# VH-VL binders against TBC1 domain family member 23 (TBC1D23), part 27

Target 1, 182 residues: TBC1 domain family member 23 (TBC1D23), of Gallus gallus (Chicken) (q5f415r38to219)
Amino acid sequence: QLPADLRAKVWKIALNVVGKGDSLASWDGCLDLPEQSIIHKDCQELIDRLSVPEDEKSVLLLDIESVITFYCKSRNVKYSSCLGWIHLLRPLVHLRLPRSDLYNCFYAIMNKYIPRDCFLKGRPFHLFRLLLQYHEPELCSFLDTKKMTPDSYALNWLGSLFSYYCSTEVTQAIWDGYLQQA
Below, E stands for the ipSAE of ESMFold2; O stands for the ipSAE of OpenDDE; V2 stands for 0.75 times the mean of E and O plus 0.25 times the DockQ between their complexes.

## First folded at step 16 (VH-VL; framework fv_imvotamab_arm2)

Design c6 (from a1 with light chain H98R; at its last look DockQ between E and O 0.49; V2 from the best seeds 0.00; counts 0 for: pae O 2.3 > 2)
Fold by OpenDDE, look of step 16:
Structure c6 (fold): chain C 182 residues (1-182), chain A 120 residues (1-120), chain B 112 residues (1-112)
Amino acid sequence: as target 1 above (182 residues)
Amino acid sequence: EVQLVQSGAEVKKPGESLKISCKGSGYSFTSYWIGWVRQMPGKGLEWMGMIYPDDEDTRYSPSFQGQVTISADKSITTAYLQWSSLKASDTAMYYCARLDYGEYGWFDPWGQGTLVTVSS
Amino acid sequence: DIVMTQTPLSSPVTLGQPASISCRSSQSLVHEEGNTYLSWLQQRPGQPPRLLIYKISNRFSGVPDRFSGSGAGTDFTLKISRVEAEDVGVYYCMQATRFPLTFGGGTKVEIK
């Protein structure tokens, strides 16, 4: 586990985002996606759960919402609450990063650690089943008998890099080790 | 020594496809952007786009969006610029350059350039 | 897009005399974080561009001290205190504060 004061620096290095710059610098800042209300709601909920001074909440909210909105626009992807992106942002927000770094870290995590097509019936879950079948055949068989497909239980795990069910502290500890191994 | 080495000069006809390369060495290839710059004969420098080899984040100038494709193979520390169908107006010197976008915002070093000539 | 305007287009200079090149941006190049990503490049005849100055006034490694950069906001200047024969070429300013990156039109420095 990294000291709190070093975590931001180490994570930035580990994610290789130090040199990427400010991706949002030329963005018009328009928060106008069709699903913007959902984004805003989820971001607000995240902020409400954090121990942040009241006077800093508005700025942080704008940063987080901007990061998600820009990500969606730039990647031409739709936001959904079930994807668990807010849970990815939770540990990052604790690093007290500027918006540019927040986005870069988020982007890096999304691209390096979140499987593509990480949704229900997605390809990653077929692969996961195969891996499970190989490494834990009895468990796989048991789950099959229960008609429990991997996406039914692992979507939240993989989509959030295990942050969905973990506290921020636990998630940070996990990510400390995981990011440094890359 | 940090250096970028580009592929050799190309002579093509309109309508042909082309892919030129830029190989980096002497530094962490995945930690810097690689940008492409066009210089038409007797003209100035034009930024075309850039790629971050680590995650292949690619950005284009609006003027070149859809006109070219920038890619990279980090396993061989090489960036690419390609055309699906060349035009005579694509005749130019093309430079690749390493960009430290995050800290300094400068290009260094530059490749030696690849001259592309498109004529009937 | 940020438009970078350089003046003059051509600068004939006597050896040993000073030269000055101006670069003006259509909008402020000061980033939200306070940095100004204005660079100067030198392109000698038949050669690729070479970085001279970054962040307005910082000389890049190996660049002679006769080169200096200054300015703020939208107005920037490259100065050569004593022009040498090897300084002949075209000089470009470049901004990397806003996407897309943009270059000035270039200033040709030549010996009289």
Scores: ipSAE 0.308, ipTM 0.777, lowest interface PAE 2.3, mean pLDDT 93
Fold by ESMFold2, look of step 16:
Structure c6 (fold): chain C 182 residues (1-182), chain A 120 residues (1-120), chain B 112 residues (1-112)
Amino acid sequence: as target 1 above (182 residues)
Amino acid sequence: EVQLVQSGAEVKKPGESLKISCKGSGYSFTSYWIGWVRQMPGKGLEWMGMIYPDDEDTRYSPSFQGQVTISADKSITTAYLQWSSLKASDTAMYYCARLDYGEYGWFDPWGQGTLVTVSS
Amino acid sequence: DIVMTQTPLSSPVTLGQPASISCRSSQSLVHEEGNTYLSWLQQRPGQPPRLLIYKISNRFSGVPDRFSGSGAGTDFTLKISRVEAEDVGVYYCMQATRFPLTFGGGTKVEIK
């Protein structure tokens, strides 16, 4: 299995966020959206499902809530539970990223891979494996020789979230557009 | 060699729109912020904002929020600065610069500048 | 916004003599991970700015060793040990620790 710090580095490279730095530094830290109680509740439910030490849960809760809050503020979008953002965040949280890296990864996924209007099923696990193969074939080959699969470096966490966000048809449309560029 | 090449000087009238460009070459365009900096005649440097071209994450200085639009087209490795309605006070030199915000927090390289002159 | 204050505003200097430029920030520039993202830029007449010093004291590639940076927290200094004719221009400090990124007002170095 990949060590946790190597897995986090692989994901940051795959999402191309190493160069973004502390993108939360522009934010005043205020958790004051009209829908903030809904955001808090959804984040609490996610944290309750995680297998982490209790003293780490409070920090992680604040990190996740901050990420959602700042994303809504910076994109001028209204949060609702049916958007399924918590499902997308769960695999990222398992990477144990600092808050700024968590935000950068979330932003990259939302703006590059997840259609804003997609609220239901897709196949994000397959998409991530294919994206890794096209963008980092040397790393993908290395992981294969270690008998590590996408599941071994937490890609199955994205798989369930992509499935929640995207139908098969939407996922295929995204791939058709991406393959035209590749 | 890493280069940022900006579009040429512009002479405009108040109320006209304008979009100036900054083309990057010699590096991974999508892996760095591109910032825009204004220098009014005889004055210092003012950071206007920046964009991360890969995911279009865009940030503005409070002084410029709502005054300009920053955008990028990563397929042609180009960033843009745009006004919907120019004012005479927009007369200035405009620079783009690459920012490595994640590692070193510095601007390098800088574009050659685009002089924008707005007068009746 | 972090205000960056440079002194002096103008520094006339005799060739071969030292010059010293001060930059003070309204808040600490130490980032949460411990680094300080304070840079110095040089703008020669008619040219775009260029990077001289990053992270307080590191000279950028190709910058002569007569340039040195020092400081900590909120107080920073750029020194030119022996000013040469090519050093004429305006010098800016810049911070990238916090958004919005901010510059000092500039210090014009001139030969007298």
Scores: ipSAE 0.579, ipTM 0.807, lowest interface PAE 1.6, mean pLDDT 80
ESMFold2 (binder alone), look of step 16: mean pLDDT 93; pTM 0.947

## First folded at step 17 (VH-VL; framework fv_imvotamab_arm2)

Design d1 (from a2 with heavy chain T30D; at its last look DockQ between E and O 0.63; V2 from the best seeds 0.00; counts 0 for: pae E 2.04 > 2)
Fold by OpenDDE, look of step 17:
Structure d1 (fold): chain C 182 residues (1-182), chain A 120 residues (1-120), chain B 112 residues (1-112)
Amino acid sequence: as target 1 above (182 residues)
Amino acid sequence: EVQLVQSGAEVKKPGESLKISCKGSGYSFDSYWIGWVRQMPGKGLEWMGMIYPDDEDTRYSPSFQGQVTISADKSITTAYLQWSSLKASDTAMYYCARLDYGEYGWFDPWGQGTLVTVSS
Amino acid sequence: DIVMTQTPLSSPVTLGQPASISCRSSQSLVHWEGNTYLSWLQQRPGQPPRLLIYKISNRFSGVPDRFSGSGAGTDFTLKISRVEAEDVGVYYCMQATHFPLTFGGGTKVEIK
């Protein structure tokens, strides 16, 4: 586990985002996606759960909402609460990064650590089932009888890089190890 | 020594496809942006776009969006610029350059340039 | 897009005399984090561009001290205190604060 004061630096290096710059530099800041209300709600809930001074909450909220909104716009993807992106942002927010770094770290994690098409009925979960069938055929059969597809239980932990079921502290400890092994 | 070496001059006809390359050496290739810059004959510099080899994040100038494709193969520390269908107006010198966007926001070093001539 | 306007277009200079190039941006180049990503490039005849100045006033490695950059916000200046023969070429300002990155139109420095 990394010391708290070094975590931001180490994670930035580990994610190789030091040279990325500010992706949002010329963004107009418009928070106007069709699903913006959902984004805002989820971001607000995240902020409400954090131990941050009241006078800093509004700025932080704007930062994380901007990160998600810009990500969606730039990649032409739709936000959904079930994807677990908020859980990815939770440990990053604790690093007290500027918005530029926050986005870069988020992007890096999304691109390098989250499987592509990590959504319900996504390809990764078909592959996961095949792997399960090969390595644990009895378990796979059991889950099939229960009509439990991998995306029904694995989306939460894969889409959140295992943060969904963990506290921020535990998540940070896990990520300390994972990111440094890359 | 940090350097970028570009592929040789190209002579093409309109409608032909082309892919030119830029190989980096002497530095961590996947940790810096590689930008492409067009310079038409007797004209100034035009930023076309850039790619971050580590995660293949790619950015285009609006003027070049959809006109070219920027890619990279970090395993051989090479960036690419390609056209699906060349036009006579694509005749120009093309430079690649390393961009330290995070700290300094400058291009250095520059490749030697690739001259592309498109004529019927 | 940020428009970078350079003046003059051409600057004939006598050897040993000073030269001054102006670059104006259509918007402030001050990043919200406080940095100003304004660079100056030199392109000698038949050569690729070369970095001279970054962040308004910082000389890049190997750049002679006769080159200096100054300015703030939207107005920037490159100065050559004593023009030498090797300084002949086209000079460009470049901004990287805003996407897309943009260059000035260039200023041709030549010897009278």
Scores: ipSAE 0.841, ipTM 0.928, lowest interface PAE 0.5, mean pLDDT 95
Fold by ESMFold2, look of step 17:
Structure d1 (fold): chain C 182 residues (1-182), chain A 120 residues (1-120), chain B 112 residues (1-112)
Amino acid sequence: as target 1 above (182 residues)
Amino acid sequence: EVQLVQSGAEVKKPGESLKISCKGSGYSFDSYWIGWVRQMPGKGLEWMGMIYPDDEDTRYSPSFQGQVTISADKSITTAYLQWSSLKASDTAMYYCARLDYGEYGWFDPWGQGTLVTVSS
Amino acid sequence: DIVMTQTPLSSPVTLGQPASISCRSSQSLVHWEGNTYLSWLQQRPGQPPRLLIYKISNRFSGVPDRFSGSGAGTDFTLKISRVEAEDVGVYYCMQATHFPLTFGGGTKVEIK
């Protein structure tokens, strides 16, 4: 277990994003995607479920909405709620990173640890599911009852697995373990 | 020793494709941006774009967006600059340089340059 | 795009005499976190550019102390206190505060 401020530094080093700097400098700041209202709604739902002070919620909402918006623009990807990005963002949000660091971490996770097939088709985490079923079959059975679309399967698995069974502190500790392997 | 070594000079005709390379050594290649800079004959320096090899995050100067492709292969610590169809106006010296965007805002080191000549 | 204007375009200098190069940006180069990412490069004839000065006034490793940088905001200066024959070349300012990254047009330093 790490203190929260040290955890943020460790995650940036492990994700290898310290050298990326202010990667949002190329973005015009516009929240104008056709699906922007869906992005906003999902971000608001995430913020409402967090135990953060009310005076911080509006800034945090803008941060996560900006991260999703710029990622979609940078990758030419259309956002949809079933992609499960909110579950991936939840542990990052508690690190209290500046917006550019939050984006850099999100980008790194999406491009290094989430296979491309998570967006398109297929079941990219098939081996992970086999290991999960071997070690914790009750959790595996529960995740199957959610009937997720193939393009959201990997992200929803990771997010749902840790969010359903774990507090934010435990979820961050599990991600600490994942990131140590990278 | 930290260094960037570029591929050799190229002589091409208009309409041909080209991919030039920049191999990094002596440092953690995937932990820094690699930028590309054009210098037309007798002219100054123009920043073309950059790539972060670890996650392939790629950014282009608006002046070069759509005209070139920047890519990297971190397994062989090499970045690339690529044209699908060269023009005579692409005749220039092309440098790669490592950018420390997170701390210092500098380019160091620079590659030795690759001269590209496009003529009929 | 941030325009970086260098003056003079050419600076012929007698050996041992000082040279001064000005760089002006079209907008402030102070980054929101407080640093100013203004650097100076030297390009000797037939060679790639070489870093001299970073963050306005810090000399890069191996750069002689006759090179110094100063300035703030939008106005920056590179000085060579005593020009030597090896200082012949073109000098560029560069900013990395704003996107896209941009260079000044260059200042040619040559011996009379």
Scores: ipSAE 0.560, ipTM 0.798, lowest interface PAE 1.9, mean pLDDT 82
ESMFold2 (binder alone), look of step 17: mean pLDDT 93; pTM 0.948
ESMFold2, look of step 18: ipSAE 0.519; ipTM 0.773
ESMFold2 (binder alone), look of step 18: mean pLDDT 93; pTM 0.948
OpenDDE, look of step 18: ipSAE 0.828; ipTM 0.921

Design d2 (from a2 with heavy chain D54E E56D; at its last look DockQ between E and O 0.71; V2 from the best seeds 0.00; counts 0 for: pae E 4.7 > 2)
Fold by OpenDDE, look of step 17:
Structure d2 (fold): chain C 182 residues (1-182), chain A 120 residues (1-120), chain B 112 residues (1-112)
Amino acid sequence: as target 1 above (182 residues)
Amino acid sequence: EVQLVQSGAEVKKPGESLKISCKGSGYSFTSYWIGWVRQMPGKGLEWMGMIYPEDDDTRYSPSFQGQVTISADKSITTAYLQWSSLKASDTAMYYCARLDYGEYGWFDPWGQGTLVTVSS
Amino acid sequence: DIVMTQTPLSSPVTLGQPASISCRSSQSLVHWEGNTYLSWLQQRPGQPPRLLIYKISNRFSGVPDRFSGSGAGTDFTLKISRVEAEDVGVYYCMQATHFPLTFGGGTKVEIK
């Protein structure tokens, strides 16, 4: 486990985002997606769960909402609460990064550690089922009888880089090891 | 030593395709942007776009969006600029340059340039 | 897009005399985080551009101390305290604060 004061630096290096720059530099900052209310709600809930000074909450909220909104706009993807992206941001906001770094880290994680098409009925979950069938055929059969597809239980795991069910501290410890192995 | 070496001069006709290269060495290729800059004969510098080889994040100037394609192969530390169909107006010197966008916002070093001549 | 306007277009200078180039941006180049990503480049005849100054006033490695940059917001200046023969070329300002990156039109420095 990394010392708290070094975590930001180490994670930035591990994710290779040190020289990436500010992707949001010229963005107009418009928070106007069709699903913006959902984004805002989830961001607000995240902020409410954090021990952030009251005078810093509004700034942080704007930062994380901007990160999500810009990500969606730039990649032409739709936000959904079930994807678990907010849980990816939770350990990142604890690093107290500027918005530029926050986005870069988020972007890097999404690209490097989150499987492509990581949504309900996505391709990764078909592959997951095949792997399960090979390694644990009895379990796979059992789950099939229960009509439990991998995306029904593993989306939260993979989409959040295993942060969904973990505290921030546990997540940080996991990511400390995982990011440094890359 | 940090260096960018570009491919040789090209003479083409209108309508032909072209792909020029820029090979980086002496530094972590995936940790810096590679930018492409056009300089038409007797004219100034024009930023065309850039790519971050680590994740192939690519940015284009609005003026060059859809006109060219920027790509990179990090396995051989090479960036590319390509045209599907050249025009006479594409005649220019093309420079690649390493960009420290994150901390300093400057280009260094620069490639030696690739002269592209398009004429019928 | 940010328009970078350089003046003068041409600057004939006597050897040993000072030169001054102005660069004006259409908008403030101060990033919201506080940095100003304004650079100066030198392009000698037949050569690629070379970085001289970054972040308004920082000399890049190997750049002689006769070169200096100053300015703030939208107005920037490159100064050469004593022009030498090797300083002949075209000088460009560049901003990297806003997307897309943009260059000034260039200033040609030549010896009288």
Scores: ipSAE 0.546, ipTM 0.854, lowest interface PAE 1.3, mean pLDDT 94
Fold by ESMFold2, look of step 17:
Structure d2 (fold): chain C 182 residues (1-182), chain A 120 residues (1-120), chain B 112 residues (1-112)
Amino acid sequence: as target 1 above (182 residues)
Amino acid sequence: EVQLVQSGAEVKKPGESLKISCKGSGYSFTSYWIGWVRQMPGKGLEWMGMIYPEDDDTRYSPSFQGQVTISADKSITTAYLQWSSLKASDTAMYYCARLDYGEYGWFDPWGQGTLVTVSS
Amino acid sequence: DIVMTQTPLSSPVTLGQPASISCRSSQSLVHWEGNTYLSWLQQRPGQPPRLLIYKISNRFSGVPDRFSGSGAGTDFTLKISRVEAEDVGVYYCMQATHFPLTFGGGTKVEIK
């Protein structure tokens, strides 16, 4: 297990974002997407569930909302609550990263580990289920028992790397393992 | 030795497409931005945009957004600058340069330049 | 866009004498994390640009001691203490604090 104060450094190295700098410098800072109220609501819900001092919540809210907003603008994607991005951000927020590092890590995870065509139902979910069955047959069998379709759990699992279904501490331990498989 | 080696000079007609290259060697190609800089004949330097090859995060100067495409192939440590339809006003020297954006905010090294001439 | 204004546009100088190049930005170049990403580049005739100075005053590896940078906020200066024949070329300031990245218009240093 990684010591907590070093986890942020190790994750940035593993994601190869240390040299990326302030990627948000290209953005005008406007929180003006048509979906902005939904983004704000989801970010506020995440912040309200965090054990963070009250004086830090407003800064974190702005940082997280800025990350999502700029990502949507820069990739021309429409935000939806069911994409699971908030849950993907939760373990990153616990790293206490500056906003630019938060964005760079989020971008890297989305690019490397979250297939973009997961936004388009029907494309890669069959392949994902086959890979899940091959690597985690007990979990795949359990999900079938619960009547969860591959596109349902794949979207949330891929979009959150377990954060949707696990506590923050467990999620961070799992992510420590995955990210160190570099 | 850290090097950026660009493709050779090009002579084109208006309306033609073009893709020029910049091959990096001697460093971790995916750990730095590659930027593109235009220098029109007898003029100064203009920043066009940059790409982070690790994840293809690509940023354009507003003056060049939609005018060119910047891309990279990290498997061969090469960045590209591409036009779908050249104009005579695209006649210039084009440099690639490695940007250390995380610590120093500098361009080093620079490629040798690719002269693009667009004329009838 | 951040405008980087260089003066003079041309600097004819006697060999062995000092040269001083000014760069003024339209906004502060202090990044919100505290650094000032102001660089100086040299472009010798027929060559690509070369990094001289980064973060206002730090000489890049292999750059002679006769080059020095100074300044703060919006006003920056590159000095060449004793101009040599190899210093002929165009000098650019460049900022990487704000997007888009921008260059000064250049200062041509010539030997008279």
Scores: ipSAE 0.276, ipTM 0.696, lowest interface PAE 4.7, mean pLDDT 82
ESMFold2 (binder alone), look of step 17: mean pLDDT 93; pTM 0.951

Design d3 (from a2 with heavy chain G105A; at its last look DockQ between E and O 0.68; V2 from the best seeds 0.00; counts 0 for: pae E 2.9 > 2)
Fold by ESMFold2, look of step 17:
Parts: C-alpha cells; structure tokens; sequence
Structure d3 (fold): chain C 182 residues (1-182), chain A 120 residues (1-120), chain B 112 residues (1-112)
C-alpha cells in the first residue's frame, strides 16, 4: 500500500496527466449549470462523509463542485446523480490534490476507464444482468432485494470503478493495483 | 529526434472542407498538448487551440471556437485541424507545436507549417 | 484576453551591437502556483518559430548565451548582447499563464 502523498504522484503518472498543467485556466469559474443545485447537494453529501477537518471542507466542496461543473461544460454532458461521479471522485479526493490535478485525473479516468455507453440506460444493462446472474447469482439476488434495476447497478459498478460498492481504503487498494499495471 | 511533420500545402475554394495533419515522432505523443497557431500573410501569431491526445481534452481560443475542429488519433500519433467550410479569410500558414503545459509551459518543437490558400 | 504589447515594432541594429525588446502584459503573468509563464520565440525569415526563453529568463537548450530574458509581473525584456547575422527575424513574447494563450505583436530585428 502506497503512502498517500506517493500515491498521488504515482496515480498522476499512471493516468498520464503530469503534462496537462492547469486545465482549469480555460474555465470561467461559473457554477451556473441548470443542474447546479443537484451537483452541490451530491458534493455536500460526499464532503459530509469525509474524515477531514471542518475548516477544510468548504474549500474541498468548492473544488469537487468545480471539477464536476467544468467537466460537464467541457464535455457538454448533463449531470445526473445516478452517473456515480461522486464515487469516482471519492478516492481521488483522499489524494489531497490541487483542484487542477483533481480535474485532470477525473477527466482521464472518465475518458480512459469509464465506457461512454454506461451513461445510458437500456438493453445492454439487461444483458449485463443476465451475465451477472450466471456468474454471481448471490450478488444478483442481493441487488434484487435492494430493488435495484440492472441499469442502476451496472451504471454504479462500471461508472464508479467499484467505488460505489467499496470503502475508500479498499477502493484505493484496488486502484493502486489496477493503475500500476498500466 | 523530436519532430512534428505537417501535411503539405493546400489550395482550396471557399465552401470546401479541409483537414490538415501534424504527425509527432521521437517522443511520447500522448503526454503533451498539441497546439495550433495561425499566421496570416505578413502578420503575427495567433493561438487557435490545443488538444491533449491521451484523453482528447480539447481547448479553443474564443476567437476560433466553432470555426475549426481540433482532433487527434493517438494510434498514429497525429493531430488534426479541420474546417467544415473554408472562407477566403482562412488563407494563412498553420503551425502545430508541442506544448509542455505542466511544469514549463512552452512550445517546442514546431511543425514546418502548412500553407492553406483559399481562392477561386 | 491578455494583451501583450511589444516595443519597438522594428529594431534595426548594427552587427555586433546589442538589441533590446520590450513586452508588456495587460495583467500580471504570475500564475496562482507562483510561476510566470512568459516565453520568447524567434521566427527567422521563411522558418517556423522556435523557442528561445521560457519562464522569463531560462534559455532553452541550444540557445546561445547572448540571448537573455528578464522582467517580472507585467514588464519583460529580451536582450541580445551582440547581434549576429543569423539573429535577423521577428521575435514574439507569449504568455501561457492565462487563457487563452496570447502572443505579442512581434518585433522585427534587422541588420542596418
């Protein structure tokens, strides 16, 4: 397991974002999307679960909200809570990255590791459930007891790189192994 | 040797489409921005925009937003500048340049340039 | 957009004599991280631009030591201590601190 400050450097190298610099320089800084109140609420919920000093939470909240807002503007993507982006950000937040590095890492993960079509609901997720039922019937049964649709848990699983289902420490351990293989 | 090699000169008519290329070699193509710069005849340099090929993060100067498309194909280490409908005012020399934006914020190397002439 | 104003527009110089080029930005070029991303480029006749100086005063690899950069904040200077025939061309300052990236209008250096 990597120490946190070394993990930040290793992940930036593995994600190939060291050379990107201040990508937020092109952003006007406005938090003015139609979905902004939903973004704010989701970010606040993430921040409320973090084990950081209360006086640091407001800066971190602004950083996370800024990252999501700028990503939506940059990619012309409508934000929705069910996309699971908060869960992708959770392990990155613990790296204590500057906002520009946080954005660059998030952008790289979204582009390289999150299939674009997992942001859509439809029949591909029903096929995924059939495959899951065949290979992991106990997990599939558990998800059914939570009344989760295949679209919901496939999106959360694939769209969050397992962060939705695992604690931050476990997720970081998984990501350490996964990213170091790149 | 780190090089950027651009596609050859183009002579076009107004309304035609065009895609010019910039092929990088001798370095990790995916680890640097590729920027595009316009130089109208007898004029100075104008930054048009840039792309990070690894994740396709693309930034445009406000003056060029919506006027051109910047793209890249990292499998062949090539960046592109594209017009859907050329205008006579697009007549210029177009350079690509590698930007190390992270620690140094410089352009090096530059491509040799692609002269685009738009006339009837 | 950050306006980069270069003076003079043209600098005819006697071979072997110094040349001095000024670049002024409309806003401070100090990035919030602390660096100042001000570069100088040279464009010889018929050639693409090439990097001379980055971060105000650092010479790029292979650039002769007769080229030097100085300045801070909004005011910057490129100096050529002894102009040689190969130094003929147009010199541009460029800032990368702010979006969009912007260039100065250029200063033509020529031998008189």
Amino acid sequence: as target 1 above (182 residues)
Amino acid sequence: EVQLVQSGAEVKKPGESLKISCKGSGYSFTSYWIGWVRQMPGKGLEWMGMIYPDDEDTRYSPSFQGQVTISADKSITTAYLQWSSLKASDTAMYYCARLDYGEYAWFDPWGQGTLVTVSS
Amino acid sequence: DIVMTQTPLSSPVTLGQPASISCRSSQSLVHWEGNTYLSWLQQRPGQPPRLLIYKISNRFSGVPDRFSGSGAGTDFTLKISRVEAEDVGVYYCMQATHFPLTFGGGTKVEIK
Scores: ipSAE 0.403, ipTM 0.731, lowest interface PAE 2.9, mean pLDDT 83
Fold by OpenDDE, look of step 17:
Structure d3 (fold): chain C 182 residues (1-182), chain A 120 residues (1-120), chain B 112 residues (1-112)
Amino acid sequence: as target 1 above (182 residues)
Amino acid sequence: EVQLVQSGAEVKKPGESLKISCKGSGYSFTSYWIGWVRQMPGKGLEWMGMIYPDDEDTRYSPSFQGQVTISADKSITTAYLQWSSLKASDTAMYYCARLDYGEYAWFDPWGQGTLVTVSS
Amino acid sequence: DIVMTQTPLSSPVTLGQPASISCRSSQSLVHWEGNTYLSWLQQRPGQPPRLLIYKISNRFSGVPDRFSGSGAGTDFTLKISRVEAEDVGVYYCMQATHFPLTFGGGTKVEIK
């Protein structure tokens, strides 16, 4: 586990985002996606769960909402609460990063650690089932009898890089190890 | 020594495809942007776009969006600029340059340039 | 897009005399984090561009002290205190605060 004061630096290096710059520098800041209300709600809930001074909450909220909104706009993807992106941001906001770094780290994690098409009925979960069938055929058969597809239980932990079921502290400890192994 | 070496001069006809290269050495290739800059004969510098080789994040100037493709192969520390169909107006010197966008936002070093001539 | 306007277009200078180039941006180049990503580049005849100044006033490694940059917000200046023969070329300002990155039109420095 990394010391708290070094975590931001180490994670930035590990994710190789130090030279990425500010992707949002010229963005108009418009928070106007069709699903913006859901984004805002999830961001607000995240902020409410954090131990952040009251006078800093509004700025932080704007930062994380901007990060998600810009990500969606730039990549032409739709936000959904079930994807677990908020859980990815939770350990990142504790690093007290500027918005530029926050986005870069988020982007890097999404690109490098979250499987592509990590949503319900996504391809990764078909592959996961095949792997399960090979390594644990009895378990796979059991789950099939229960009509439990991998995306029904694995989306939460894969889409959140295992942060969904973990506290921020535990998540940080896990990520300390994972990011440095890359 | 940090350096960028570009491919040689090209002479093409309108309608032909072209891919020029920029090879980086002497630094962590995946940790810096590679930008492409056009300079038409007797004209100034125009930023075309850039790529971050680590994750292949690519950004284009609106003026060049859809006109060219920027790519990179980090295994050989090389960036590319390509056209599917050249026009006479594509005649220019093309420079690649390393961009430290995170801290200083400067271009250094620059490649020696690739002259592209498109004529019928 | 940010428009970078340089003046003059051409600057004939006597050897040993000073030169001054102006660069004006259509919008403030101050980043929200407080930095100003304004650079100056030199392009000698037949050569690629070379970085001279970054973040308004910082000389890049190997750049002679006769070059200096100044300015703030939207107005920037490159000064050459004593022009030498090797200083002949075209000078460009560049902003990297806003996407897309943009260059000035260039200023040609030549010897009278």
Scores: ipSAE 0.798, ipTM 0.912, lowest interface PAE 0.7, mean pLDDT 94
ESMFold2 (binder alone), look of step 17: mean pLDDT 93; pTM 0.953

